# Ledger of designs, part 11: VH-VL binders against MAM domain-containing protein 2 (MAMDC2)

Target 1, 162 residues: MAM domain-containing protein 2 (MAMDC2), of Homo sapiens (Human) (q7z304r168to329)
Amino acid sequence: IECDFEENHLCGFVNRWNPNVNWFVGGGSIRNVHSILPQDHTFKSELGHYMYVDSVYVKHFQEVAQLISPLTTAPMAGCLSFYYQIQQGNDNVFSLYTRDVAGLYEEIWKADRPGNAAWNLAEVEFSAPYPMEVIFEVAFNGPKGGYVALDDISFSPVHCQN
Below, E stands for the ipSAE of ESMFold2; O stands for the ipSAE of OpenDDE; V2 stands for 0.75 times the mean of E and O plus 0.25 times the DockQ between their complexes.

## First folded at step 2 (VH-VL; framework fv_trastuzumab)

Design tE2b (from tE2 with heavy chain S52Y, light chain S28D S93D; at its last look DockQ between E and O 0.03; V2 from the best seeds 0.00; counts 0 for: pae E 15.7 > 2, placed apart)
Fold by OpenDDE, look of step 2:
Structure tE2b (fold): chain C 162 residues (1-162), chain A 124 residues (1-124), chain B 107 residues (1-107)
Amino acid sequence: as target 1 above (162 residues)
Amino acid sequence: EVQLVESGGGLVQPGGSLRLSCAASGFTFSSYYIHWVRQAPGKGLEWVARIYGSGGSTRYADSVKGRFTISADTSKNTAYLQMNSLRAEDTAVYYCARSTYKVTYGGYTYFDYWGQGTLVTVSS
Amino acid sequence: DIQMTQSPSSLSASVGDRVTITCRASQDISSYVAWYQQKPGKAPKLLIYAASSLQSGVPSRFSGSRSGTDFTLTISSLQPEDFATYYCQQSYDTPYTFGQGTKVEIK
C-alpha cells in the first residue's frame, strides 16, 4: 500500500479506466497545458511524480475516478497516511474507501473543505484483517473543480495520533 | 570525492538505545537516498531503512519498524539511525550507503557508495 | 516481500576459470537487480546495476544478464583479486532484499 509514485510500476496501484474521468501520473516530463499542477511531495522538484485528477478533462460531472491499491496480503492495522492537494475554491470531492473480496465497500476518510494548493497530511485509522483494497476516489461537481493530487502513501502499525 | 563515514557504534545491553550517524561529503546530499544496511557477523546483507536526503520518503524493514528511526539533517549532510529497544539479533556492522536518484535513473535503487561501517553489539 | 534465491552458496575455482552465479526472484521484477562484491572486513562494492549495466571502473570480465526472473553474474576469466563473496539485490520495491551470497574460493 505504501507508495511515493516514483517508480514505473506505481507500487501496483491502478487507475480504473473511465471514459470521462481518470487518475494520471503527474510531474516529470508530463506537462498539463491547461492547469498549473504542483511539484511532487517526495522530492519537491519538477522531476518528481504524483497522481492527480484534473477537472479540465472531465466531460460529465459527478462521475468518479478510482485509484485502486493491490490487495493486502497479510492482516494489518494501524495508521495510513498520505499527502494530498485540493485546489482552493473548487467544487470537488476526495474520499478514501476500502473494498474486500466480497465487495464490501466502506468510506474511511473524506477530505475537509475548503481545499488549498498546499500539500496536506491525512492520517486515517486503517484495519485490514483480511485481504482488501484501498481506493482513492475523486469526483467533480462542476467545470471549475480544479485538480486533486495524491503522493507519499505510508503505513505505520500504530494508531494515528490525530 | 564521494565519502560516507559512519559513527556511533558500540556495545549496548538488550533493551538499550543507540544513535548512529552517517556523515556525507563530495555530492549533493539532498539529491540522493541514504540507506542503512547491516550485516550480522558471518552473515549476509540486510537492508534496514532509507531516507531522501532532503527528508521524507522514509521506509523501514519490518524487523526494525517501530524501533528504529531514520532521519537526515541537510545542513550537516548527515543521516542518522536512532535505534531503540535493541535486541541481540540487531548485532551487526551497520553501513550507510547512497543510492541513485530514482526519477533520474529509471527507478533503480542500487548502492553505489558505502561507508566503512560501524559495529553495534547488543549483549548482556 | 520479494525473495532473491542465490546459488550456489559457495564455489571453488581457479584463476582463468569462468564463474557463474545465479539469483532467482520470487516475482517479476523487470531488470531491477544489482550485484555486489565484498571482501573480508570491507564494505560491499557495486559491480552491476539494472541487471546488465557495468558500473564505472569495474573490469569488463564482469557481466550481468537477465532471463525472466533469473539473473546471472558472470566472471569470464577469474583473476586473483576476484576471490570474494558476491551478492545480488533487488531494487524493485521495499524492503530491498539481497541474495544469501556466494563465496568464491580458490581451488
Scores: ipSAE 0.079, ipTM 0.721, lowest interface PAE 3.5, mean pLDDT 91
Fold by ESMFold2, look of step 2:
Structure tE2b (fold): chain C 162 residues (1-162), chain A 124 residues (1-124), chain B 107 residues (1-107)
Amino acid sequence: as target 1 above (162 residues)
Amino acid sequence: EVQLVESGGGLVQPGGSLRLSCAASGFTFSSYYIHWVRQAPGKGLEWVARIYGSGGSTRYADSVKGRFTISADTSKNTAYLQMNSLRAEDTAVYYCARSTYKVTYGGYTYFDYWGQGTLVTVSS
Amino acid sequence: DIQMTQSPSSLSASVGDRVTITCRASQDISSYVAWYQQKPGKAPKLLIYAASSLQSGVPSRFSGSRSGTDFTLTISSLQPEDFATYYCQQSYDTPYTFGQGTKVEIK
């Protein structure tokens, strides 16, 4: 479940289909279609890439975008970390879930609504004793929910700090 | 242990007002949606309204829009339903319920825990 | 609004019978259906979510399935405690709507 989004296959991550809102690859390319996303190339490197979702396409309340990892193939426990940006919108909820093969969801992290549009580090205690998917979810309740960007997902078998 | 406890039901005349409370415990209130679902005597279930536990993101059934207001006090782990301009057809047991996960915004909205219900009777 | 048409409205069955209850959604709602059991004077109890996922603590004789917009709750071997009213609920969009209910009675 590690990904810096520089690989051709996006490390096996896929969208759960939604007609109005899905995660896209960002960075490296200037983009101005109905978006207030960052348009520079200074995120870690000249050619750096990330995933993002923007609320401008939201048609009605309760729209969610989900980026889903491959199933884990071996038991693991430790710290899942990633960098994210949230544009501060009151209709935007950014969360991380696990889903087992029986379909049971569990929220394992929720963004605290940082007051700054900088990249933030999240460190999440993660345990997958059975095959599980990791799901990055953004829920919007309107087109003014802003954006969320995600980069540098990694895992360490050592417990998180704090 | 997850618990939801409704209060505030009673007898009221048509055109009157009533405020229901849903006191929650045993979970992170700010991370869940709280719903009101009602059941008229001998009838089926009707969803009424919802609110996100930290406030906002309110939705209402058309039958109550403009008359009912849902609110939440995150510091008290309590949701409220202010019911104005009550009509005889609002007579029902009112249940408070929560949705399981925030993923339920667009399609996983199901009610894993329910309160005991509080009866509202609107009659002359 | 999404309508959930539930059938039958009631049925009579004996302990040990296989019971099926169906709901049809008025539009495509993916697998976003839940099933509830309600006994008189009690709040509904969640049995099945996401069309086929069994809620924790619910006996394995309960199961759910989906075929397009048709959803089915099955009780494989009816027990005395299963005589109740059952509701389907679409969990796709507001207003969240319920089927009209199916009363399961002892024959």
Scores: ipSAE 0.000, ipTM 0.494, lowest interface PAE 15.7, mean pLDDT 79
ESMFold2 (binder alone), look of step 2: mean pLDDT 92; pTM 0.943

## First folded at step 3 (VH-VL)

Design pE2 (framework fv_pritumumab; at its last look DockQ between E and O 0.05; V2 from the best seeds 0.00; counts 0 for: pae E 18.0 > 2, placed apart)
Fold by ESMFold2, look of step 3:
Structure pE2 (fold): chain C 162 residues (1-162), chain A 124 residues (1-124), chain B 107 residues (1-107)
Amino acid sequence: as target 1 above (162 residues)
Amino acid sequence: EVQLLESGGDLVQPGGSLRLSCAASGFTFSSYYMSWVRQAPGKGLEWVSAISGSGGSTYYADSVKGRFTISRDNSQNTLYLQMNSLRVEDTAVYICARSTYKVTYGGYTYFDYWGQGTLVTVSS
Amino acid sequence: DIQMTQSPSSLSASVGDRVTITCRASQSISSYLAWFQQKPGKAPKSLIYAASSLQSKVPTQFSGSGSGTDFTLTISSLQPEDFATYYCQQSYSTPYTFGGGTKVEIK
């Protein structure tokens, strides 16, 4: 379930369709038809590709965008890591869930509010003893919820280094 | 395969000018921030300048600001460094470097590929 | 500017030894630190990004740890090809700065 989103590749990740909010590809030279991120002058803002979701088109409170991995194909346990960025604002919630084939969700991680606009590394202990989906979820309570960006999802078969 | 090849290094007098080039191949050049890093003989590494994939944003170390200009030509897959008002302390091997797009946003740079460098010597 | 203090400046070790190199930042840089290897006359090679993430195709004897101001590169079992100079670099803010380097020499 590793993905760096390079070369327009989503590595089998799909949106759960939502009429107002979905994850899109951003960055690089790729023009996304749904591009809603601000142009900025920060270093590396155009270096590569990432997934993002922006609240600007939210019409209902608690609109949810979900980016869903393929089912795991073998038992695995270890450390799931990824980089994320959250624009300022406390009206979005960014969480990570697993979902089994019976439809049971488990929250395995939730973003803290770091107060820093930098990319942050998340390291999450992850166990999939049977086929599971990994779900990156952002919930917005309105169009001023900012954005969330996600990149460089990877997995290591050893415990998270803490 | 990713390849970065610098050229244009030479011996110049203090106060002189020089333009360095870095030819890029094996990747989508316009998708990557590019940097110049220098290494004085027998010394460690010093970051000099960076430019966004589109060329719209440029960044400079204080030691070169106002004297050096980074640019790129995405149609020719080439990175440039125009060096004016050269000083003896600018003597170094100048190396172009590509930032990985795996770890790319928020003003944070991780270099994944480096050129061999080109030597600039500034002496009277 | 963020100063990066790297120690030791050099060390001698044998094949099979565990080697530990440290890097200290003058202010918190979260986990925005990279490690590079450089052999004489060669371009630097990226080993570790984001303090602890191993670059692809880098051998597993390399590992990184730390957050905030204190960071460590560990080579769990030194191989003949690992004798080189190692640099840390902060990528938290411009100007990006490097440590002074650690030369790992054969005993």
Scores: ipSAE 0.000, ipTM 0.424, lowest interface PAE 18.0, mean pLDDT 77
Fold by OpenDDE, look of step 3:
Structure pE2 (fold): chain C 162 residues (1-162), chain A 124 residues (1-124), chain B 107 residues (1-107)
Amino acid sequence: as target 1 above (162 residues)
Amino acid sequence: EVQLLESGGDLVQPGGSLRLSCAASGFTFSSYYMSWVRQAPGKGLEWVSAISGSGGSTYYADSVKGRFTISRDNSQNTLYLQMNSLRVEDTAVYICARSTYKVTYGGYTYFDYWGQGTLVTVSS
Amino acid sequence: DIQMTQSPSSLSASVGDRVTITCRASQSISSYLAWFQQKPGKAPKSLIYAASSLQSKVPTQFSGSGSGTDFTLTISSLQPEDFATYYCQQSYSTPYTFGGGTKVEIK
């Protein structure tokens, strides 16, 4: 599950295809002509990469983009952390879900719009006693032009402090 | 050209209500966060409230929370501030401001355009 | 809340002078600091964003520097139209707080 998105395999994370909104790799030499995108959290440079969803092609309300992790392979419990940005100006819902092989879909975190801070740290209590995916989901409910960015996913086997 | 024009300022008594408007033009109004900032006579600036592009998210300073309501009509390119239970300390020029964004080492949101403001006076 | 302490509250200067205004945040705000200019009866004008980035169409005599907690606005050579009140503002988090302002007056 841990990933800084600096490798081309993206740690096995995959975008669930959507006709209008999808997760893309940002940073590096990759430029989006429609939106001003952030620099990655890992290196704070043009060389670093991250994942992002841009709403430039949103056509309907509640367009959903999903970035899906590989299945966990061993029981794990602890604190899942990641950095994220939500561009101001557009309404969206950024959430984290788990989904097991039985199809149980459960929200375990939702962004609470902290303000204008660039990269925000999320710390989520995470438990996967059996194989499951984590899904980073962005639901758009506003005009075009906004983005959500994700970077530096990490896991600690101890509980989150907050 | 981006323009923001406030209106609705008036003299009201404590406990009264007032609704301010900010007419926006020259940009895609619905794409931007908008804010109200106020300035008491001879004093500094105080952020009052903000609203997302679609209006789905609103934010308030503690000093006005529960009394003021920010809203917008994107079809009319207008920002509003409904002020209830007004207090003498709410006396100020109320200015609307557009938030824009730039991204360098993250993302920066700042007020890039401001209106001239409208005066609200709360007095007995 | 993040407190912004701006200094000086006022200063007198002449055309051509170098003017320096400082702003200190009660906690680190990284580079999420903006400067703007206000003249009586006029709309505030944004000058600097992200601590050091000049807003479009702002004269080059204006510059910003700093990061973390200490920031500076510099007017390299004061022009007649630069006599005004200047404010810093943190854009790090809500509530978006402002410095107390610096009135730049003609000597």
Scores: ipSAE 0.005, ipTM 0.579, lowest interface PAE 11.3, mean pLDDT 89
ESMFold2 (binder alone), look of step 3: mean pLDDT 89; pTM 0.885

Design tE2c (from tE2 with heavy chain R50Y R59Y; framework fv_trastuzumab; at its last look DockQ between E and O 0.08; V2 from the best seeds 0.00; counts 0 for: pae E 12.7 > 2, placed apart)
Fold by ESMFold2, look of step 3:
Structure tE2c (fold): chain C 162 residues (1-162), chain A 124 residues (1-124), chain B 107 residues (1-107)
Amino acid sequence: as target 1 above (162 residues)
Amino acid sequence: EVQLVESGGGLVQPGGSLRLSCAASGFTFSSYYIHWVRQAPGKGLEWVAYISGSGGSTYYADSVKGRFTISADTSKNTAYLQMNSLRAEDTAVYYCARSTYKVTYGGYTYFDYWGQGTLVTVSS
Amino acid sequence: DIQMTQSPSSLSASVGDRVTITCRASQSISSYVAWYQQKPGKAPKLLIYAASSLQSGVPSRFSGSRSGTDFTLTISSLQPEDFATYYCQQSYSTPYTFGQGTKVEIK
């Protein structure tokens, strides 16, 4: 479930289909976007890549975009970390879920109030005793929700450190 | 105002069948999960199965898989547990309970409302 | 399956006592724990969800906490209506499992 999204590589992550709002590759040579988007975290330049979702495509009340990992292949426990950016002053909800064999979504992390415009590090205690998916979800309550960007997903088999 | 009422319990011989009902009121049935949780006499709680209020998603404990079927009639706000091939170890008070989990926004799965239970006794 | 090991199995206490009940999860489950109270002949009642959040209508003498895989229910000053059996429940993954229960009795 690690990914730096470079070389236009999604590492097996896929969107859950939504007609209006989905995660896209940003940065690098990809220029088909309508919003002001950040430089990537991995290279800290406009040449690097990241994933993003932008509310400008929202057409209905409450739209959600989900970026879904491959199923885990072995039991694992430790620290899932990633970098994210949320456009300040916008009303969106950025959360991390797991989904098990029962179809149960379990929230394991939620972004606090919007951070600054820089990339922020999240470290989340993560346990996958059975095959499960990790889901990055952004919910918007209209087209003025701004954007969320995601980069540098990694996992460590030791507990998160302060 | 939220209410869950179980019915259909009784005495049955091993190998027999029984159908439990859970009549729900006071909430939007299709927005919640209904669970069955049982408690053998003098014992603790054991989760049995769930169904989404829409009727589309079900899951079963291994101890009952293949023998029990959970279903729902959303027009009647009622969940059902069809229990076949009953065994002595299925003897318990069966509770229905509501889960507060929302699929799209997440939340911890916990049972905020319970019925008063219906007793199922399996003995020869 | 995730085992919830609850202790003690029973305890005797007097009105006004501070009571502590613990559950240990067999693996990491974040804060996916709830606590229930069950009185004889009655259905369980939710007290605490998300390890530490108090359910609406539950007195503030009840509290919950987490340390790693150890979860604690505390009753700060036991009242006559608190004599009951208490269960922890993990909500992390199916099958959702309960601790064995702790019976709180009058001394």
Scores: ipSAE 0.005, ipTM 0.492, lowest interface PAE 12.7, mean pLDDT 79
Fold by OpenDDE, look of step 3:
Structure tE2c (fold): chain C 162 residues (1-162), chain A 124 residues (1-124), chain B 107 residues (1-107)
Amino acid sequence: as target 1 above (162 residues)
Amino acid sequence: EVQLVESGGGLVQPGGSLRLSCAASGFTFSSYYIHWVRQAPGKGLEWVAYISGSGGSTYYADSVKGRFTISADTSKNTAYLQMNSLRAEDTAVYYCARSTYKVTYGGYTYFDYWGQGTLVTVSS
Amino acid sequence: DIQMTQSPSSLSASVGDRVTITCRASQSISSYVAWYQQKPGKAPKLLIYAASSLQSGVPSRFSGSRSGTDFTLTISSLQPEDFATYYCQQSYSTPYTFGQGTKVEIK
């Protein structure tokens, strides 16, 4: 589950293909002509990478961008942390879900609104007693555009401090 | 109890206009999407349009784009379908249906509640 | 647009029979499929969502499955109240589209 998105394999994270909204790799030499995107959190430079989704090509707003982790392979419980950034002035919802092999889908975190323009640290109590996926979802509730960026996912086997 | 109630159906001539209403109750209107789905007599189901409960997002099937307008009055928990330039092929029972606004099951859009439908007949 | 090819268009069955209805999507749509039951003069009723998730209140004799782009609704033991028309629906992208329907009739 831990990932800084600096490797081509993206730690096994996969984007669910959607005709309109998708998670993309940002940073590096990748340029988005439609959005001003941030620098990555890992290196704080143009050379680093992160994941992002924007709403430039959103046509309807029940289509959701999903970034799906590999299944957990061992029981784990603790604090899942990640950095995220939500561009101001848009109507998007950024959430974190778990999904087990039986298809049980559960929200375990939702971004606070309003956010700020800086990288935000999220700390989420996470428990996976059996194999399950972690899914980062962005839903857009309006056509105003904007982006959500995600970087530096980490896990600690201790409870979150907050 | 979740409830959707359509009204406004009737007989109209080709080229005419009609406005359908979908009155919603039993849920937070702004937290869901309202859809119109129609069914021609003896035929299958055709999705027509949706609107977010907040009224900020709409989408239309190509078959009705430019002729139909979906809208919502959040203060009344009511969605509307303004149908202009009606054609014979628009003849159908029009249902309004609800789908989740929030992604609960991987972003799936399914219609968990439906109204009883209202019949629109376009005939000269 | 995504086409959902549903089959058969109709079938005759008896109470207690195992009934299978299939829909094939024109492209990969993951598990973005729902199934509905409709009785004459009534609105459709949601049975299955996300290809295999049973809607609350729906009898367990109904089930859904996916194999690639093939989706199946199964009624394990047909009951008198199950004679109706069934529709699949893709929710992968707009426009949302339905299968042609399958009428399940009494043999």
Scores: ipSAE 0.010, ipTM 0.591, lowest interface PAE 10.0, mean pLDDT 88
ESMFold2 (binder alone), look of step 3: mean pLDDT 91; pTM 0.935

Design tE4c (from tE4 with heavy chain R50Y R59Y R101E; framework fv_trastuzumab; at its last look DockQ between E and O 0.03; V2 from the best seeds 0.00; counts 0 for: pae E 18.0 > 2, placed apart)
Fold by OpenDDE, look of step 3:
Structure tE4c (fold): chain C 162 residues (1-162), chain A 120 residues (1-120), chain B 107 residues (1-107)
Amino acid sequence: as target 1 above (162 residues)
Amino acid sequence: EVQLVESGGGLVQPGGSLRLSCAASGFTFSSYYIHWVRQAPGKGLEWVAYISGSGGSTYYADSVKGRFTISADTSKNTAYLQMNSLRAEDTAVYYCAKGYETYWYAFDIWGQGTLVTVSS
Amino acid sequence: DIQMTQSPSSLSASVGDRVTITCRASQSISSYVAWYQQKPGKAPKLLIYAASSLQSGVPSRFSGSRSGTDFTLTISSLQPEDFATYYCQQSYSTPYTFGQGTKVEIK
């Protein structure tokens, strides 16, 4: 589930396609005319890539964009970390869920601060004793505006330090 | 085998109505978006509408909004396009297409198309 | 709406030729572009998705590339069965839009 989103395969992460709101690859030569998107966290340059949701095309209340990891293949427990930015003009919620093969959907993290132009580090206690997915979810609870960006997912088999 | 089969096309007068069907097989219908794409004779492709296989979400091109209604019957794995107030410019081969549900979206499966001719 | 300006509208080529078709998006759409092949009387066939990913079963002589908002479909060595009309399509947002098409004809 670790990923810097610098390869085309995106480490197996898939966007659950929604005709209106989706996770997209940001960075590189991408110029978004509707949003001032950040530089990637990995390389701190225009050449690096990240994932983002742009709310420009939100059409329905409570539309959700989901970025879904591959299933874990071995038991794992520790600290899942990732960098994110939330540039919001509206009430959007950025959360992390797990989903097992039985369909159990559980929120394990939720952004609790307004975003700024800087990348934020999230550290989340993560346990996957059996195969499951992690799902980065952006829910749009208001009018269109702003973006959520995600980069540099990593895992450490030790507990998070605060 | 994944397959889409359109039916219901025909000749209709301006102002008339027609209902197209798109029968799906070989995949979990409710897990995908079904699209209608049309092609006027000798012209290019125009996206018309989509529906979630679950039937919960729809969207239309401005050119058909208010006149066309897309629907789905999950029990029959079939999508429909009810076309009302038809105009001459609606004359086209109508294709239904399956959304390619990966990170990168495209139409990976198409039906053979059904011809709709609007003429007096 | 996002416009996909495709060029050329038509071209004549011979078997073995390298063929290049281009689409320019009216705005940034990342790599959310697909390419289709359509033969007369037939439905379009997906060739490329995600700008550069080859659809399963499509010959390797087909390739796609992206440079900013410019997208290119390339046939490295045209085969007899490749004479057809080709379309680009953006899958970035609704309404989904196609290029005008490029008819590849026998020279």
Scores: ipSAE 0.027, ipTM 0.657, lowest interface PAE 5.4, mean pLDDT 89
Fold by ESMFold2, look of step 3:
Structure tE4c (fold): chain C 162 residues (1-162), chain A 120 residues (1-120), chain B 107 residues (1-107)
Amino acid sequence: as target 1 above (162 residues)
Amino acid sequence: EVQLVESGGGLVQPGGSLRLSCAASGFTFSSYYIHWVRQAPGKGLEWVAYISGSGGSTYYADSVKGRFTISADTSKNTAYLQMNSLRAEDTAVYYCAKGYETYWYAFDIWGQGTLVTVSS
Amino acid sequence: DIQMTQSPSSLSASVGDRVTITCRASQSISSYVAWYQQKPGKAPKLLIYAASSLQSGVPSRFSGSRSGTDFTLTISSLQPEDFATYYCQQSYSTPYTFGQGTKVEIK
């Protein structure tokens, strides 16, 4: 599971469809008419690409946007890493889950919202001894939650450095 | 009947080359990591390298980096260790092992080993 | 590289004895330790993974424990088939280092 989201490749990641809130490609020449979004982490320029979800699409009810990996095809254990950015807002929760083929969800990481707009590195211990999905989820409780951006997902078969 | 079988060991002069094979049977090779571990005569165990069964991820111990190359042939269910520029300290029994019985990188299945002797 | 310091290097014991073998990691490694048994001329066999979890098919007289960076393999009642060399191994970071081994011999 590695993806820098360049060339409009989602590396097999798909949205769990939601009529209001889904993950979109940001950066490059793709216009973000409804909000101001950061430069891409990979290139640190307006020409790079990343995935984002923004509260401007949220109605007045709870909404959840999920970006879902393909099922793992080989047993894996190690460190899953990615860069993320959260615009400040009290209304969103950014989490990482695994889901097995029986549908069991397990939260393996949650952002603690450090109060800055810079790209942050997350390193998460990850184990998939059988086929599983990795799910990046943003939960909104209204339109004022801001945005979440995600880039540079990678996996290393060794444990996280801490 | 899950097993790993090493082959290709023998006597080699210093500076020479040798290719070891690790043939897997009874399981899907591409779903696991294959490791090489060696044991000098009368000595302990030393991890050498790994490869993912799909062949996309490799890693080497510093003692062999630049001299050894690990590869895999999924169609043959076989991993290989190409050993170049061999030195006397490379003399050992070489085992291949399957990783990831569980979440913790343990080596749950080992081959019987193949002896490599580097001497004049 | 993470050093695994194993002790003792050898011991003599009788059938029925309780045997303990220790490994100390040179840094914090969480529970990423495995224990292996090796008989002469044979490949290592996994006994314990994740510091304390028993591998399938291994007798329950084998157990493992962790205290900080100290890891222990215990054989609660030594059997004739347990005379072998035992190794600990860390899988926290590459290179995956082993202890130097403990030879368990019959008195």
Scores: ipSAE 0.000, ipTM 0.462, lowest interface PAE 18.0, mean pLDDT 78
ESMFold2 (binder alone), look of step 3: mean pLDDT 91; pTM 0.940

